# VHH binders against RNA-binding protein 12 (RBM12), part 15

Target 1, 78 residues: RNA-binding protein 12 (RBM12), of Homo sapiens (Human) (q9ntz6r430to507)
Amino acid sequence: FCVYLKGLPFEAENKHVIDFFKKLDIVEDSIYIAYGPNGKATGEGFVEFRNEADYKAALCRHKQYMGNRFIQVHPITK
Below, E stands for the ipSAE of ESMFold2; O stands for the ipSAE of OpenDDE; V2 stands for 0.75 times the mean of E and O plus 0.25 times the DockQ between their complexes.

## First folded at step 20 (VHH; framework vhh_8pnl_2)

Design x1 (from s15 with E107R; at its last look DockQ between E and O 0.08; V2 from the best seeds 0.00; counts 0 for: pae E 13.8 > 2, unsure alone 60.7 < 65, placed apart)
Fold by OpenDDE, look of step 20:
Structure x1 (fold): chain B 78 residues (1-78), chain A 123 residues (1-123)
Amino acid sequence: as target 1 above (78 residues)
Amino acid sequence: QGQLVESGGGLVQPGGSLRLSCADAGFTFSSYAMAWYRQAPGKERELVARIDSGGSTNYADFVKGRFTISRDNAKSTLYLQMNSLKPEDTAMYYCAAYEVTWESFDRYTYDYWGQGTRVTVSA
């Protein structure tokens, strides 16, 4: 039950992803914030949820805001 | 294995418009990042526009707002709306795609290519 995140603030950390998906059961150590070859954040990330209900709930948070940026949440195959 | 089939190419006058389509068959369209490439005679294949699985778009510098890449996941179709066409836009236009995964999300190479549709801009 993995989702792809797009639009993350470049300063986003795991704790921000956790907060964005508050009350949802995230698989421990599953959060990945992507960095490009140049070492800069791409605004993309991944996270895995422990169950389908939370996964579906996570998808419903599509285009909700993290800071001043809305976050796209998409299904993805791990 | 997926298949991409382009359509919509043709002969147009300078300043004219075309709408290219790329139909998907055999893969999960919504999970794919897609792009339009073009290859003019005697030139290398070059990126025209890209749209990721999330719908974000990027364009080559020569596009200058003339083209719009879009996707309809329900129809499993990629589009390229081409306006204000110029003779230098004459090329074979190719649809390309790759599946976005944990390993491939930042790729610049594509696993699937169409056979292309020819666009000719001439007075």
Scores: ipSAE 0.019, ipTM 0.328, lowest interface PAE 6.5, mean pLDDT 89
Fold by ESMFold2, look of step 20:
Structure x1 (fold): chain B 78 residues (1-78), chain A 123 residues (1-123)
Amino acid sequence: as target 1 above (78 residues)
Amino acid sequence: QGQLVESGGGLVQPGGSLRLSCADAGFTFSSYAMAWYRQAPGKERELVARIDSGGSTNYADFVKGRFTISRDNAKSTLYLQMNSLKPEDTAMYYCAAYEVTWESFDRYTYDYWGQGTRVTVSA
């Protein structure tokens, strides 16, 4: 039950992803934030959920804000 | 007002090792994301390695496993262990930090930079 994140701000860390999905049961060790060769975050990430209900709730948070950036939440096929 | 100060640079032969340190006695590292950058003459400053406030690390592609970033929050010290050094690693090396808080969440630049330490790798 994994989602792909786009639009993450440069300062995003695991704790910010956890807060964005608060009240949902995420697999905290699964949180991944991608960084590019210039040292700046690409805005991409990955998060796994422990159950299908929370996964579906996470998809409903698509285009909600983290700081001044809206976050895209997409299903992932693997 | 904490100031970051780098040390440990010097002249080394190719294949050698150096350990860089970055410290500040009045600076609480545990709430900061930190990084090492480098700048060779005439080139843009580039990321070498990053360590976030939770301890997760990220390295530039050119590092290829040769460098290790670490931190000792009790000593307020950031480290960069550099192994298998190459002439292209010659640069000024800088440490940088930004505080990870809700108030600073939207910041896109580092708050603090050190003055730099020179690393020269020559055959």
Scores: ipSAE 0.011, ipTM 0.356, lowest interface PAE 8.7, mean pLDDT 75
ESMFold2 (binder alone), look of step 20: mean pLDDT 76; pTM 0.769
ESMFold2, look of step 21: ipSAE 0.000; ipTM 0.217
ESMFold2 (binder alone), look of step 21: mean pLDDT 76; pTM 0.770
OpenDDE, look of step 21: ipSAE 0.017; ipTM 0.344

Design x2 (from s15 with A33S E107K; at its last look DockQ between E and O 0.47; V2 from the best seeds 0.00; counts 0 for: pae E 15.5 > 2, unsure alone 64.2 < 65)
Fold by ESMFold2, look of step 20:
Structure x2 (fold): chain B 78 residues (1-78), chain A 123 residues (1-123)
Amino acid sequence: as target 1 above (78 residues)
Amino acid sequence: QGQLVESGGGLVQPGGSLRLSCADAGFTFSSYSMAWYRQAPGKERELVARIDSGGSTNYADFVKGRFTISRDNAKSTLYLQMNSLKPEDTAMYYCAAYEVTWESFDKYTYDYWGQGTRVTVSA
C-alpha cells in the first residue's frame, strides 16, 4: 500500500515524512524522496504503509501542511 | 564558526576502497542533516548520499550497494565508505550540512560546504 506525495518542501527528509504520518504504521525503509541530479529534491516522493487502514488514513492527510507547504497525498496501489 | 573539512581522498585502483571523513571540531552534527556530493571534471555537482539528523539515509541510484554513509555525532564526523570503486567515481567529493526547522522548513539551504577531497580511481 503506497502513496505518492507531491508538494514536499525541497529540503524534506525521511524524518519529516515519518512525522507527517505519525501514528500510522509506516514502512520506514520504503520512504523515497526524489532528488534531481544536483541533489535538490523535486518535491515528489512515496511511502508504503503496512496495512490498508493506515494507508486510507494517510490519504485523508491530503492537503495537510508540512512546514509552510501543503502536501498532496495520492494513491498508488502496487 | 566552524568549517567542514573533508579527508580520506586519494589515488586508488579500480575495485579498491576508500573511506572519506568530514569533520569540524566546533560543529555539532546532531542537529544537522548531512550529505556527500561529487563533481567530476566538466560535470555538475551531484548528490551521492544523504543522512538526516536521526540517521535515516538516502543514496543516489549509481551508489546502491557500493557506498555507505554514516555519522558519529559524538565526534562530529561524517563518513562515506566507498567500496568497489570504478574509474567513473573519479571526482572531487564534498560534504555539506544544513538544519531544517518547522519555521523555515522549505527555506533552509546548506549552511556549510567543505572545499572537497579528491578521489582518483586510476585505470
Scores: ipSAE 0.000, ipTM 0.173, lowest interface PAE 15.5, mean pLDDT 71
Fold by OpenDDE, look of step 20:
Structure x2 (fold): chain B 78 residues (1-78), chain A 123 residues (1-123)
Amino acid sequence: as target 1 above (78 residues)
Amino acid sequence: QGQLVESGGGLVQPGGSLRLSCADAGFTFSSYSMAWYRQAPGKERELVARIDSGGSTNYADFVKGRFTISRDNAKSTLYLQMNSLKPEDTAMYYCAAYEVTWESFDKYTYDYWGQGTRVTVSA
């Protein structure tokens, strides 16, 4: 039950992703925040949820805000 | 206002190792995302490695597993273990920090910079 994230703030860390998906059960060590060759964030990431209910709930947070940026949440196949 | 002080630079031969340190003063170290940058002569400053407040690390492509960034929050110190050094690693190495807050989102700069420590790799 993985989702793809787009639009993450530059300074986003795992804790921000966890807060964004508050009350949802995230698989331990499954959060990935993408960085380019220069080490700068691409605004993309991935996260896995432990169950289908939380996965679906995560998808419903599509276009909700993290800071001043809205986050796209898309389904992906692991 | 915080202050960062780098140390550990020096002259080494190719294949050698150095361990850089960055000591913090004046801010809450554990709340900051940290990074090492470098600037070679005639080149732009570039990111070497970063470690966020949670300990997650990221490296520039040229590192290729040769360097390790780490932090000791108890000592308010950032480290860069550099192994298998190459002449192209010669540069001034800078420690940088920024506080990760909701208000800091969309920032692309670090709040604090050290004075730098020089690393020279030469046969």
Scores: ipSAE 0.019, ipTM 0.462, lowest interface PAE 4.0, mean pLDDT 88
ESMFold2 (binder alone), look of step 20: mean pLDDT 77; pTM 0.773

Design x3 (from s15 with D52N E107R; at its last look DockQ between E and O 0.25; V2 from the best seeds 0.00; counts 0 for: pae E 11.8 > 2, unsure alone 63.7 < 65)
Fold by OpenDDE, look of step 20:
Structure x3 (fold): chain B 78 residues (1-78), chain A 123 residues (1-123)
Amino acid sequence: as target 1 above (78 residues)
Amino acid sequence: QGQLVESGGGLVQPGGSLRLSCADAGFTFSSYAMAWYRQAPGKERELVARINSGGSTNYADFVKGRFTISRDNAKSTLYLQMNSLKPEDTAMYYCAAYEVTWESFDRYTYDYWGQGTRVTVSA
């Protein structure tokens, strides 16, 4: 139950992703925030949820805000 | 409230290198986004490079791979490695920081500033 994230703030860390998906059960160590070869954050990331209910709830967070940026949440398959 | 102190500036010939340091006192360093700014005489202060608390970096267009911003959280120190320096890089270089919070995402304003270190590139 993985989702793809787009639009993450430059300063975003794992804890911010966790806060964004508050009360949803995230798989431990599944959060990935993407950085380019130049070390620049791409604004993209991935996270896995432990169950389908939380996965679906996560998808409903689509276009909600993390700070002053809205986050796209998209379904993906491994 | 913390304090930022820059060092490493000086006079260097074109094509030379300098390594600037910014020492942090009083911060939870790892929780802060950091940046280097510069201000040349008669010009506006401009961003040179920034690094978030996680280590991700961003550079101004004029850097063109010549500078590298990095941080050592254990030493509470920010660095700017400047290579291939040009006369147009002459400026006062400032270290800046702000605490990363939910409300501070995507900020281009910083709450803390050092006094600056002068970099002069001249033949």
Scores: ipSAE 0.041, ipTM 0.449, lowest interface PAE 2.7, mean pLDDT 89
Fold by ESMFold2, look of step 20:
Structure x3 (fold): chain B 78 residues (1-78), chain A 123 residues (1-123)
Amino acid sequence: as target 1 above (78 residues)
Amino acid sequence: QGQLVESGGGLVQPGGSLRLSCADAGFTFSSYAMAWYRQAPGKERELVARINSGGSTNYADFVKGRFTISRDNAKSTLYLQMNSLKPEDTAMYYCAAYEVTWESFDRYTYDYWGQGTRVTVSA
């Protein structure tokens, strides 16, 4: 159960992603924050959840804020 | 508050190694995002590696596998271990930093830069 993140702040870390999805059962080793070839953050990320209930709760956080940026949360088909 | 100071540059043959250091006695590194950049004559300054305040690292594609960024917060020192150096790695290498706060959380630029240390890789 995976979601795609867009709009991540350039200084987002795994701890900020965990906090954004607080109280949900994240597969912590699955957290991925994308950086481009020159090391600049693209704003994209990926997170896996351990169960369907938390995955659906994560989708409900679409357009909530991390710092000054809202975060898009999209389903990924396996 | 001090200034970032790079060291460890020099002349090295292809295939050689260098370890670059960047230090500032006046800063607590643990709250800063940091990076190494390089600029060769006639080229734009480009990112080599970055390390954010939580320790996540990223490398430019051209250095993947050869260079390792790290830092020692107790010594307030940023490192770049460069192995298997090639002539195209010849450049001035700069360290850069900015403090991570909620006001700077989504910033795109670095506030502090060192003066650079020169790396020359020539047969």
Scores: ipSAE 0.000, ipTM 0.193, lowest interface PAE 11.8, mean pLDDT 72
ESMFold2 (binder alone), look of step 20: mean pLDDT 77; pTM 0.776

Design x4 (from s15 with E99T E107S Y108W; at its last look DockQ between E and O 0.06; V2 from the best seeds 0.00; counts 0 for: pae E 17.4 > 2, unsure alone 61.8 < 65, placed apart)
Fold by OpenDDE, look of step 20:
Structure x4 (fold): chain B 78 residues (1-78), chain A 123 residues (1-123)
Amino acid sequence: as target 1 above (78 residues)
Amino acid sequence: QGQLVESGGGLVQPGGSLRLSCADAGFTFSSYAMAWYRQAPGKERELVARIDSGGSTNYADFVKGRFTISRDNAKSTLYLQMNSLKPEDTAMYYCAAYTVTWESFDSWTYDYWGQGTRVTVSA
């Protein structure tokens, strides 16, 4: 049950993703924040949820904000 | 065609409280994610809080626990409980609705906006 994230703040860390998906059961060590070849964050990431209910709930958080950033949450196949 | 109508704005003193309401008409309220935005004079419209169709909430940094967004799907009404209001909270507050579907994850757009309700915080 993986989701793709787009629009992450460049300074976003795992804890920010965890907070964004508060009360949802995230698979340990499944959070991935993408960085480009230049070492800068791309604003993209991935996270896996332990169950379908939380996965669906995560998708419902599409278009919510992390800080001042609009976050897209998309379904993705791992 | 849907419509959102805000109410509950007014003049309050610093530290006071207001409860904003946003009533929908013409669309399936429970299927929409909802948001409160505000726009102060001379400033850009900014997000205050969002609540998805499942009830999960997200707040702007400046809220700092002072505001609570909630929804009553039975009444097709969105609320914003505003406590500990500050002068800097003075703004026109807007209700917005957007669809979250499993089939379409498109770019940022809102399907509906209200006309706004004015909140003025002043001593």
Scores: ipSAE 0.014, ipTM 0.261, lowest interface PAE 8.3, mean pLDDT 86
Fold by ESMFold2, look of step 20:
Structure x4 (fold): chain B 78 residues (1-78), chain A 123 residues (1-123)
Amino acid sequence: as target 1 above (78 residues)
Amino acid sequence: QGQLVESGGGLVQPGGSLRLSCADAGFTFSSYAMAWYRQAPGKERELVARIDSGGSTNYADFVKGRFTISRDNAKSTLYLQMNSLKPEDTAMYYCAAYTVTWESFDSWTYDYWGQGTRVTVSA
């Protein structure tokens, strides 16, 4: 169960994604933060949740803040 | 590639209004999402409002209809109209520009920041 993240701070790290989804059971190795070819982050990312209940709860955090940025949380369609 | 320059800050009384402007020479605003951030002394920088290249806007919850972000791509100018100002709005206000792409994770994104314009709201 995977979501797409947009609007991440350019300095975002895996720990910031974990904190944004605190109380939810994420698959830690599934966290992906997109970087450009020069190592500069693009503001996008992916994360997988271990169960459907936490996945649906993650979608409810759409437009909540990580630091000083709105974070968009979108479902991924297979 | 360019430098953002903010203006329009100043001292106002509670309930007052200010209009901030952000301008740049050296890149085309129509290609960028733009935002206003603020930072009070001793606090973290926080998002106030964002506007994408297509004109869609997002506001922080604390704005609650008091501020309006807008852009004039022909003039390469970003605006923030601030109404019903409160003492808690006292901060340095920054303009920011960035490009984000979904289509490729190999693409890169620039962030540009201005040096800020000060807004002080006090009796």
Scores: ipSAE 0.000, ipTM 0.104, lowest interface PAE 17.4, mean pLDDT 69
ESMFold2 (binder alone), look of step 20: mean pLDDT 76; pTM 0.762

Design x5 (from s15 with E107S T109R; at its last look DockQ between E and O 0.54; V2 from the best seeds 0.00; counts 0 for: pae E 11.3 > 2, unsure alone 62.7 < 65)
Fold by ESMFold2, look of step 20:
Formats: structure tokens, sequence, C-alpha cells
Structure x5 (fold): chain B 78 residues (1-78), chain A 123 residues (1-123)
């Protein structure tokens, strides 16, 4: 039960992803924030949820804000 | 005024190792993302490695596993372990810090830099 994130702020960290999905059961070791080969953030990431109900709730947060950026939340299979 | 101070640079033969340190006693490292940059003569400053406030690390592609960034928040010290050094690694190496706040995500960023330590890898 994984979602793909786009639009993450350059300085986003795991704690900000946890806050964005607060009250949902995240597999915390699954939080991934992507960086390019030059070491710069790409704005992408993914998160795994422990159950389908929280996964579906996470998809409903599509286009909500983290800081000054709205976040795209898309389904993926893992 | 707080100031990042680099140390550990020097002259080394190709294939050698150096460990760079960066410290500032007036600086609370735990709230900052930290990075090492380098600048060779006549070239632009480039990122070497980054470590965020939670300890996640990222490296420039040219590092290729030769360098390891780490931090010790209790000692307010940032490290760069440099192994398998090559002549192209010759540069001034700079420590940098970025405050991680809601204001600094996209628009309200500031840089805090050291004055550099020189690394020379003789051919």
Amino acid sequence: as target 1 above (78 residues)
Amino acid sequence: QGQLVESGGGLVQPGGSLRLSCADAGFTFSSYAMAWYRQAPGKERELVARIDSGGSTNYADFVKGRFTISRDNAKSTLYLQMNSLKPEDTAMYYCAAYEVTWESFDSYRYDYWGQGTRVTVSA
C-alpha cells in the first residue's frame, strides 16, 4: 500500500512527510525522498501504509500543502 | 558570532585518505541540514555531500562511494571521510549549513558557510 509523492519542497525531511500524513499508520522506515545524481532533491518520494484504509485516506490528500507547495499523491503498487 | 571552521585538509598522494572536520561551538547542528562543497581553481563551487537534520545523506555523482559524510550533534561537528583520493579532488572544501524551517523550504533560505580547508592531491 504505497503512494508516490510529487512536489515535495527542496528541504523536506521524513518528519515533514510524517506530519503531512498525520493520524495515518505509516511504515516509517518506508519513507523515501529522492535525490538526483548531483545530490539535489527532485521533489519526489514515496511512503508505505500499513493498511488499505489509511492508504485510501492518503490518496485523498492529493493537492494538499506541505509548506508553500501542494503535494501530488498518486497510487503505486509495491 | 557563530562561524563554521573547517579543518583536516592537507597534501596527500593519489589513493590516500583525509578526514575533514567542521565545527562551531555557537551553532546548534541538530536543527540544520549540513553539506560539504568544493571549489577547484578556476571552477565553480560544487556540492560534494549533504546530510539533513535527521541524518539522511546524499552524495554528488562524482563521489562514487569514496566519501562519507557524517555528523555528531553532541560535539557540533560535521565530518567528511575522503578515501581513494584523486588529483581531480584537489580543491578548497567548504562546510555549509541551511536552517530547516517552514520559512526556508522554497523562499526563505539562508546559507551559513565556513572559510574552507584546502585539499591537494599530488599526481
Scores: ipSAE 0.000, ipTM 0.288, lowest interface PAE 11.3, mean pLDDT 74
Fold by OpenDDE, look of step 20:
Structure x5 (fold): chain B 78 residues (1-78), chain A 123 residues (1-123)
Amino acid sequence: as target 1 above (78 residues)
Amino acid sequence: QGQLVESGGGLVQPGGSLRLSCADAGFTFSSYAMAWYRQAPGKERELVARIDSGGSTNYADFVKGRFTISRDNAKSTLYLQMNSLKPEDTAMYYCAAYEVTWESFDSYRYDYWGQGTRVTVSA
């Protein structure tokens, strides 16, 4: 039950992703935040949820805000 | 004002190992994301490894499992364990830190840079 994230703030960390998906059960060590070779975040990431209910709930957080940026949450096959 | 001081650089043969350290002073270490950068002569500075305030790590493609970035918040120290070193790893290695805040989400910046420690890999 994986989702693709787009639009993450430059300084977003795992804890921010966890907060964004508050109350949802995230698989341990499944959060990935993408950075380019220059060290700059690409705004993309991935996260896996432990169950289908939380996965579906995660998808419903599509276009909710993290800071001043809305986050796209898309389904993806691992 | 904060300060970063790198150490542990030196001359090693190919296949050798080094452990770099970066000690901080003057800021709340545990609140900062940390990174190692390197710059070889005539080349641009490039990211080597990054570790965020929560301990999540990210590595440049050329690392290929040879290096490990870690942090000890109790000691306010950042580490880079470098194994299987290659001549192309020769560079000045810099420690960098930036505070992760909601206010900083809209910009990419580093608050602190070290003076660098030189790593030379040569037969």
Scores: ipSAE 0.018, ipTM 0.334, lowest interface PAE 6.7, mean pLDDT 88
ESMFold2 (binder alone), look of step 20: mean pLDDT 77; pTM 0.772

Design x6 (from s23 with A33S D52N; at its last look DockQ between E and O 0.26; V2 from the best seeds 0.00; counts 0 for: pae E 13.5 > 2, framework grips, unsure alone 64.8 < 65)
Fold by OpenDDE, look of step 20:
Structure x6 (fold): chain B 78 residues (1-78), chain A 123 residues (1-123)
Amino acid sequence: as target 1 above (78 residues)
Amino acid sequence: QGQLVESGGGLVQPGGSLRLSCADAGFTFSSYSMAWYRQAPGKERELVARINSGGSTNYADFVKGRFTISRDNAKSTLYLQMNSLKPEDTAMYYCAAYEVTWPSGSEYTYDYWGQGTRVTVSA
């Protein structure tokens, strides 16, 4: 149950992703934040949820804000 | 301000291994995103690997699974395990860090850099 994230703040860390998906069961060590060759974040990431209910709940957080940026949450196959 | 000190560089033969360390002093290690950079003679500094405060890692394309970046927050130490070293890996290797801030800024820069440790891969 994986989701693709787009629009992450460039300084977003794993803990911010965890906070964004508060109360949802995230698979340990599944959070991936993408960075470019210069080390700068691309605004993209991935996270896996342990169950379908939390996965669906995660999708419902589409376009909610992390900081001052709204986050796109899209379904994706692992 | 914090200080970063690299160690572990040296001369190795192709196919050999080295383990670089970067120790910090004067700042809260766990609040920092960390990275290894390298600069070969006559070339620009380039990212090798990075690890954010939460442990997520990214590697340059040339790493190809040969290097592993890791951190020990209890020891305030960053590591770069380098295996299957090649002559083209010869460079000065630098440790870099920036403090994670929230909300995010508009610019990306590393605030702290070590003095570097030299890695030479030669037969």
Scores: ipSAE 0.204, ipTM 0.628, lowest interface PAE 2.3, mean pLDDT 89
Fold by ESMFold2, look of step 20:
Structure x6 (fold): chain B 78 residues (1-78), chain A 123 residues (1-123)
Amino acid sequence: as target 1 above (78 residues)
Amino acid sequence: QGQLVESGGGLVQPGGSLRLSCADAGFTFSSYSMAWYRQAPGKERELVARINSGGSTNYADFVKGRFTISRDNAKSTLYLQMNSLKPEDTAMYYCAAYEVTWPSGSEYTYDYWGQGTRVTVSA
């Protein structure tokens, strides 16, 4: 049960992703913040949830804020 | 005022190793996220690796497990262990420090940069 994140602030870290999904049961080791081939942060990320209920709740947080930026949350399975 | 100072660069043959160090002067190292960047002649400065204040790391795709970023907050020192060096790794290597305030909504950061240390990989 994985989601794709977009719009992450350049300085986002695992703790900020955990806080964004507070009260949801995430697989903490699954948190990934993407860097492109040039090494620059893309604003993209990935996180896995331990159960379907929390995964669906995470999708409902689409366009909620992390700091000053709203975060897109999209479903993925790969 | 704080300044980052890199060291450990040099000339090395392909397949060799170097350990870069970045020492802090004049700021609280432990509260900052740190990174290594590099800039080859004629190219844009690019991220190599990041390490946050809690020790979690992220690497650029080109690193492919060859480099390891680490920090020693007690010594206010950032490290980059570089193994299996390739000619493509030839560049100036810079350390950087930045803050982000969370969850207050501020994305403003203080950027400290070093002067760089040169790494040259050639036969």
Scores: ipSAE 0.000, ipTM 0.145, lowest interface PAE 13.5, mean pLDDT 72
ESMFold2 (binder alone), look of step 20: mean pLDDT 77; pTM 0.770

## First folded at step 21 (VHH; framework vhh_8pnl_2)

Design y1 (from x1 with T109E; at its last read DockQ between E and O 0.82; V2 from the best seeds 0.00; counts 0 for: pae E 4.0 > 2, unsure alone 62.5 < 65)
Fold by OpenDDE, last read:
Structure y1 (fold): chain B 78 residues (1-78), chain A 123 residues (1-123)
Amino acid sequence: as target 1 above (78 residues)
Amino acid sequence: QGQLVESGGGLVQPGGSLRLSCADAGFTFSSYAMAWYRQAPGKERELVARIDSGGSTNYADFVKGRFTISRDNAKSTLYLQMNSLKPEDTAMYYCAAYEVTWESFDRYEYDYWGQGTRVTVSA
């Protein structure tokens, strides 16, 4: 039950992703924030949820805001 | 008001090693994301490595596993272990810090910069 994230703030950390998906059960150590060759964040990431209900709830967080950025949440296959 | 002070730079031969340190004062170190930058003569400042407040790290491609960024929150100190140094690594190395909060997103700015420590790699 994985989702793809787009639009993450440059400064976003794992704890911010956890906060964004508050009250949803995230698989431990499943959060990945992508960085480019220059070492800077791309605004993309991935996260896995432990159950289907939370996965579906996570998809409903699509276009909700992290700071002043709306976050795209898309379904993906692991 | 905070301050960052780098140390550990010097002259080394190619293939040698250095360990840079960056000591903080005046701010809550553990709440800050940290980074090492470098600037060679005539070149733009570039990111070398970053470590967030949770300890996650990322590196520029030119590092190629040669450098390791780490932090000791108890000592309020950032480190850069540099191995297998090359002449092209010659530069002024700077540490930088920024506080990551929900409200600080998209600032595109570091709160603190060090004065830099010079690394020279030459035979």
Scores: ipSAE 0.310, ipTM 0.692, lowest interface PAE 1.6, mean pLDDT 91
Fold by ESMFold2, fold request of step 27:
Structure y1 (fold): chain B 78 residues (1-78), chain A 123 residues (1-123)
Amino acid sequence: as target 1 above (78 residues)
Amino acid sequence: QGQLVESGGGLVQPGGSLRLSCADAGFTFSSYAMAWYRQAPGKERELVARIDSGGSTNYADFVKGRFTISRDNAKSTLYLQMNSLKPEDTAMYYCAAYEVTWESFDRYEYDYWGQGTRVTVSA
């Protein structure tokens, strides 16, 4: 039950992702914020949820704000 | 508003090690994201490693496991342990920091920079 994040601000940390999905059951060690070859944040991330209900609730937060930036939440596919 | 001060640079043979330090008594490091950058003569400044306020680290690909970023929040000191040094690592090394906030996410640059410490790898 994984989602893909886009639009994460340069400053985003695991704690901000946890807060964005507050009240949902995140697999806490699953939070991944992507960095490119030069070590710079790309604005992308990945989060796993423990159950399908919270995964579906997470998808409903698509285009909600983290601070002053809205975040895209997408289902992950292979 | 503090000033970051680097130390620990010097001359070392290829394959050698150095530990760089960066300090400022004015920061509560636990609320800051920090990084090491380097700049070789005639080249652009490039990220070496970063550590966020929660302790998560990321490295540029050229590091390839040779360097380790860490910090001691009680001593307000950031470190870069550099092992297996190569001549291409010769550069000025800078520490940088910004305060992690919940209010605004408009930052694309680090706010605070040190004056740099020189690392020369030559034999």
Scores: ipSAE 0.254, ipTM 0.597, lowest interface PAE 3.1, mean pLDDT 80
ESMFold2, look of step 21: ipSAE 0.152; ipTM 0.516
ESMFold2 (binder alone), look of step 21: mean pLDDT 77; pTM 0.774
OpenDDE, look of step 21: ipSAE 0.269; ipTM 0.678
ESMFold2, look of step 23: ipSAE 0.026; ipTM 0.382
ESMFold2 (binder alone), look of step 23: mean pLDDT 76; pTM 0.770
OpenDDE, look of step 23: ipSAE 0.221; ipTM 0.647
ESMFold2, fold request of step 27: ipSAE 0.162, 0.131; ipTM 0.526, 0.507
ESMFold2 (binder alone), fold request of step 27: mean pLDDT 76, 76, 76; pTM 0.767, 0.770, 0.766
OpenDDE, fold request of step 27: ipSAE 0.017, 0.296, 0.037; ipTM 0.299, 0.671, 0.484
ESMFold2, last read: ipSAE 0.158, 0.104, 0.114; ipTM 0.508, 0.471, 0.494
ESMFold2 (binder alone), last read: mean pLDDT 76, 76, 76; pTM 0.766, 0.767, 0.770
OpenDDE, last read: ipSAE 0.014, 0.290; ipTM 0.272, 0.673

